# VHH binders against q9xw16: the designs that were tried, part 4

Target 1, 132 residues: q9xw16
Amino acid sequence: MSGWNAYIDTMTAAAPSIKRCAIVGAADGSVWARTEADNVFKASEEELKTFVALFNDVTQVPAKGADIEGVHYVVPRTEESLIFGKKENTGFFAVKTKSAVLIAVYEGPNEVAAQVRKAVESMQTYLNNAGY

## First folded at step 21 (VHH)

Design n3
Fold by OpenDDE, fold request of step 23:
Structure n3 (fold): chain B 132 residues (1-132), chain A 123 residues (1-123)
Amino acid sequence: as target 1 above (132 residues)
Amino acid sequence: QVQLQESGGGLVQPGGSLRLSCAASGFTFSDYYMYWVRQAPEKGLEWVSTISSSGSTIYYKDSVKGRFTVSRDNAKNTLYLQMNSLKPEDAAQYYCATDTPEGEPDLYRVDYRGQGTQVTVSS
């Protein structure tokens, strides 16, 4: 297990509603760490390359939505370093650090989604402070 | 208790126009993002537009850009959607929604959206 895998474990422990999670390079979408075994994060490198590029102009994302693991999500709004999506009782949070994008896919209502957001934003702050 | 009530729907021909309204109460309207969503028969819920609390940030679904205009009057606690050049594929039940107390929208949560207003587009 790499050091990045520990951060995956930290986020999933902080938010049990996270079903799948990944840490990828902000520049190219390369996978640094991801959930595995029964909860494999399945996005392809090509899809992730497209996804991380959304952060180049987050203002354009709501118009088209976002795709993760072949699933299309509605993106009602964005923030400078945050993209979140909704699909029925599922969704995702993606936050950008200095060098990485953290992606967490969850299942449940907003009451559990809030915990997911807190987990990824907490990790975002930690990594930014650490220079990543 | 959040309460939203849509109005202004109706039957129009392709190329026609409608103006929807959403009356809000039970929360501080001027502090929240507002949203328009729609659902056609046998289709899933579809996001249409977003407007920030001050109206300074606005988003549209690509398919409605240039045709729909979202606006709000915070003094009247009212959200609007001006729909021009309507197409058959715009026909749906239209709902307004707001952010949940958790700080983000749950567009699929019925207790934070209205009962809807029907828009029909046919020749």
Scores: ipSAE 0.746, ipTM 0.873, lowest interface PAE 0.6, mean pLDDT 94
Fold by OpenDDE, fold request of step 23:
Structure n3 (fold): chain B 132 residues (1-132), chain A 123 residues (1-123)
Amino acid sequence: as target 1 above (132 residues)
Amino acid sequence: QVQLQESGGGLVQPGGSLRLSCAASGFTFSDYYMYWVRQAPEKGLEWVSTISSSGSTIYYKDSVKGRFTVSRDNAKNTLYLQMNSLKPEDAAQYYCATDTPEGEPDLYRVDYRGQGTQVTVSS
């Protein structure tokens, strides 16, 4: 969708430790925008469909974890509109808006993760206020 | 300084039980999520269970559901893991961990994890 690439740029600018990120449809996991070039977000359509469905019941996610780009992440806990995963020095934050799921994959120490979370949650707030 | 000290590990036969404890100090225990993780030889760190600050929210790894029970006593600054029906694949060094000041767990950081207690399951 037009304009969504700008939001990718906003998040990656706010959190340089984001390695890859995407904005996908909350209903079907369709990719609206994603990082490209050297940082291509590589999750398949089927994987994203499965991933966004996790938000239907986030309480069940920790038990099984979450897969992004073929990588399995531990999900120690969730919040109503937030799923985050951990794997060694990497992780992801995924937040749900009214119509989208924002996914950011990062690499680095925990303080880096905090910056990533802030970036995606800020975008979440913005998009929600905009009706998306 | 966050301090966590696990205890209660030991050697048990398959089907046996153990109760692990984690004594916490150096932070406001009652304000934080607590976690159990484990690491078996030649395997990576594995998440086991999560319990919220009040204990109202609990999560388990699928493989331990129905067998393990996490609990906490905030008055005693202690986290527990009751382990029943133990299996050989449960054998590992068990660690308790807490959220970092950043607000989410970093289960791989030893600064917010104890020294561990060894659980061995063998016939």
Scores: ipSAE 0.758, ipTM 0.877, lowest interface PAE 0.6, mean pLDDT 94
Fold by OpenDDE, fold request of step 23:
Structure n3 (fold): chain B 132 residues (1-132), chain A 123 residues (1-123)
Amino acid sequence: as target 1 above (132 residues)
Amino acid sequence: QVQLQESGGGLVQPGGSLRLSCAASGFTFSDYYMYWVRQAPEKGLEWVSTISSSGSTIYYKDSVKGRFTVSRDNAKNTLYLQMNSLKPEDAAQYYCATDTPEGEPDLYRVDYRGQGTQVTVSS
């Protein structure tokens, strides 16, 4: 699991607007790596279990929204392996790989959001190619 | 620049109907997702519905499912929201919005939504 921290660092380096970030198991929401210290990702195990299950049917997510770290986000639309949420000047991007879900929470306008999306999708591609 | 202009709001009694329109210009309307959002007094902006560029993908807020219908006419660059069985809690300023150049919607960005149209529901 310690090796997964490197991927957290890669994403946060690629997108400095990421405030908190986590890599969790797609099957159960178990935390493999997360930002810590002042930027600790604080989603509970139960919350993450519920969150990763959203990918079982992404078409239902917009109607309900998504909760991360106790915050409710609007989800205007989804893609097969992508869920993103909006709340005022904050948001998240979550992407699913073969075995993981990458979650990045950010603060700022869409100009920085685009960079966040690129970072997590880049990591998604990398992990998928690596078999994860 | 992106221009969106909502219309069709008004005062209706509970159970009544309204049809909102959103006239779009300044961008290739047919290439973008469109959204309806609303804001009631003393409440935050609330997402209502999404429709894909072709109309093949549609999403609704749970509270409006079965009552609201989003549609679009790409030939007319117009987005619609048919609102039936209106409830007092539906009263709000309704806005249409589109995706930003960054590729995602910013529903809170006034540059990519219209001036809004007021919907009031009262007996």
Scores: ipSAE 0.758, ipTM 0.879, lowest interface PAE 0.6, mean pLDDT 94
Fold by ESMFold2, fold request of step 23:
Structure n3 (fold): chain B 132 residues (1-132), chain A 123 residues (1-123)
Amino acid sequence: as target 1 above (132 residues)
Amino acid sequence: QVQLQESGGGLVQPGGSLRLSCAASGFTFSDYYMYWVRQAPEKGLEWVSTISSSGSTIYYKDSVKGRFTVSRDNAKNTLYLQMNSLKPEDAAQYYCATDTPEGEPDLYRVDYRGQGTQVTVSS
């Protein structure tokens, strides 16, 4: 998907602690863009379909957590259109737009996590304003 | 400086009950989410429960839901965990935790937690 890779680049530039990220369709988890090469985002189609469905009711997510790239994360709480997971010194942020889910996997302590969240939420706002 | 001190652990038989307390100081307790986490020997920290600053929003790990009740008393700067129907799988060192000032859950930081409180469940 021409142009979607630019949004990946924008997020990773805004938050260098992002190790891998993807933009996937909110309805089906299909991959529109992702980090590639040595930083390939490695979630299966089945995992992504399950993951995006969590946004149908975010209040149910903390009880069981969430899986991305075969890794199980604790989800200690959620917010409208935001799911974030934690596992030791790693984590993810995921936000839903009108058409997509943005997923960023990062490494670092919680102080680094705030930078990642800002980058992902800024892109969420931008895509929503653009109709996506 | 954030300080958290846990108490109330002990030895119980399966099916027993314990009530843990977490005394907090060095921050405005009523502004922050609070968490219970636990660590069994040779395992990583495991999230147990979350309670919002007002106490109006509460989450539990699925395996403790219905048996554990988290609560807080903002006037006393104290977080509680009532644990009923305890199982051997619940045996662990229990810690409380809070958010960073930026609002990120800080579940795995040890440097501002107390020494925890041990819960042992054996028959």
Scores: ipSAE 0.583, ipTM 0.805, lowest interface PAE 1.4, mean pLDDT 89
Fold by ESMFold2, look of step 22:
Structure n3 (fold): chain B 132 residues (1-132), chain A 123 residues (1-123)
Amino acid sequence: as target 1 above (132 residues)
Amino acid sequence: QVQLQESGGGLVQPGGSLRLSCAASGFTFSDYYMYWVRQAPEKGLEWVSTISSSGSTIYYKDSVKGRFTVSRDNAKNTLYLQMNSLKPEDAAQYYCATDTPEGEPDLYRVDYRGQGTQVTVSS
């Protein structure tokens, strides 16, 4: 999906610890853009549909965690439009905009997670202001 | 220097109760989320419960919901886990954890994790 790929590039440039990321439709999990080639974001259609539905009530997510790319992450807490995914030295952040969910999977010490969160939250703000 | 010290474990029969404590020092305890995690043999660390800095927001993994109660006393810098109706599958080394200074859940950090406290459930 042309145009949306630039936002993928913006997030990965802002937070080099991001290994894979995607922008998907909030209503159905359809992929609008994702990292490709050697860094392909490989969540299935069924998995993404289930994943975006978590934002219908984020307070329910910690009880069971979340799956992305066939990997189970613990979700120790959430915020109104943000899900924290943690697994060992890896994790994800997912944020919801008006129309989309941004997902960033990262690797590194937990200290670098704040860089990833800032990158996805900045894009969240930008897309919301643009009507997405 | 962040230090966490767990206590209160022991041997209990199925259906029994234990109360775990986590004494915290080296950071402003009342500003941080706290977590309980556990590790059984041949398993990775498993998240159990989360409590916000004020205690107003609490999460549990679904298998312990209704049986475990997390709480904190910010005046005593102490986190608690009341465990009721214990099952054999709850047997594990229990650890407390907190956030990084940047506010990220830090469930797996070895460098401030205490020795843990062993919970054994045996019939």
Scores: ipSAE 0.544, ipTM 0.781, lowest interface PAE 1.6, mean pLDDT 89
Fold by ESMFold2, last read:
Structure n3 (fold): chain B 132 residues (1-132), chain A 123 residues (1-123)
Amino acid sequence: as target 1 above (132 residues)
Amino acid sequence: QVQLQESGGGLVQPGGSLRLSCAASGFTFSDYYMYWVRQAPEKGLEWVSTISSSGSTIYYKDSVKGRFTVSRDNAKNTLYLQMNSLKPEDAAQYYCATDTPEGEPDLYRVDYRGQGTQVTVSS
């Protein structure tokens, strides 16, 4: 796997319903790679800093939900390294690795969401095993 | 096929209490997360609470925490919502929901939701 952009391409290929995604630093939300061109991931640096900090205690996230790209999502539950949100027929999955947070924004029904979750969690496992 | 039937709503004064029930059938209730959602006039659906399949993990929307208690009885396939200290802003049609077989929360799917149960809070 070469360059962080290759991981973006791998995720979007594995789950074509991903509209936008990014890999950001877990400590500060700095963007390491993101979808570009017609599908630019548009979250601000301030929003990303706030978002990655949610992983400091995922159990507190459902009470208020989460914002990505200025959109508010319901977070009905979390797992230790997974935050996901839903808003009608759209949503996001975010997973934390040792060094990064992977964020994927998708559109589609629940079956599509399951495909996106699988793709994001597979990449999480791969990066963790690689030391990232 | 999933079937969910809500009951227990009614008219109550501010500060009052109601206990909602959700009777579930058509799936292995004890394997699934359950949710309460609500809809007030002119507002979208609001998520209210989540309870894990065993009941060991529970989440609440911030505005109801401390006033509402979700619980489940897996032997009776029933989900409950105890609502105390009710406020006018809690007035809504309440619905229960569950996950898809793939484990995705199905909060907005109206096809399998019951008719809901109305909670009205007025002085």
Scores: ipSAE 0.691, ipTM 0.847, lowest interface PAE 1.1, mean pLDDT 90
Fold by ESMFold2, last read:
Structure n3 (fold): chain B 132 residues (1-132), chain A 123 residues (1-123)
Amino acid sequence: as target 1 above (132 residues)
Amino acid sequence: QVQLQESGGGLVQPGGSLRLSCAASGFTFSDYYMYWVRQAPEKGLEWVSTISSSGSTIYYKDSVKGRFTVSRDNAKNTLYLQMNSLKPEDAAQYYCATDTPEGEPDLYRVDYRGQGTQVTVSS
């Protein structure tokens, strides 16, 4: 999916603090694109299938948190199409579009997290408007 | 500048109750999500509960659900945590937290002025 790699590049350029990210299918967690070898997004097929299913009811997620790349994150709250993940000075944002889930893993303080969130939500809006 | 002051901790036997308070100032309290977090000795901060600005959306960590109740009084700029059926695992320093102005949950912000309130649960 050569077009999907461009969206990875756009997100990482917009928020350089993103360490790893991926675009996965909302239905099954299949990887459409991800960051490559030096910072490969390392999540198993089974983990991604479980992860995207969290979007079936985001209100259930805070009670148990979420796992990505074998790391457990606190989820202090969610919004309809957004899951926050927090673990000390690291975290993730995941957003759902019509057909995909965008996942970005970052390191940094709250100011960095806010930049990453803005980049991911901007891409969410763009892909939704494009029919994805 | 966010200023948060916790109170209401103490020593309680297993099964007992405590009510924690968090007095807030330096921001428009009614516009912000609030959180309770806790830290046991030699452990990292653990998220406990979340309440939305209006109080209409509430989340709990699974281990406290059904025993703890978070609430807020926006007229008094005060957040509360009613803790019932306390267990030894609940013993910790409890802190309140809020979002940044950008809307990012700021659970680990140790540079705000609140010192927390100690909850001790022992036989």
Scores: ipSAE 0.653, ipTM 0.831, lowest interface PAE 1.3, mean pLDDT 89

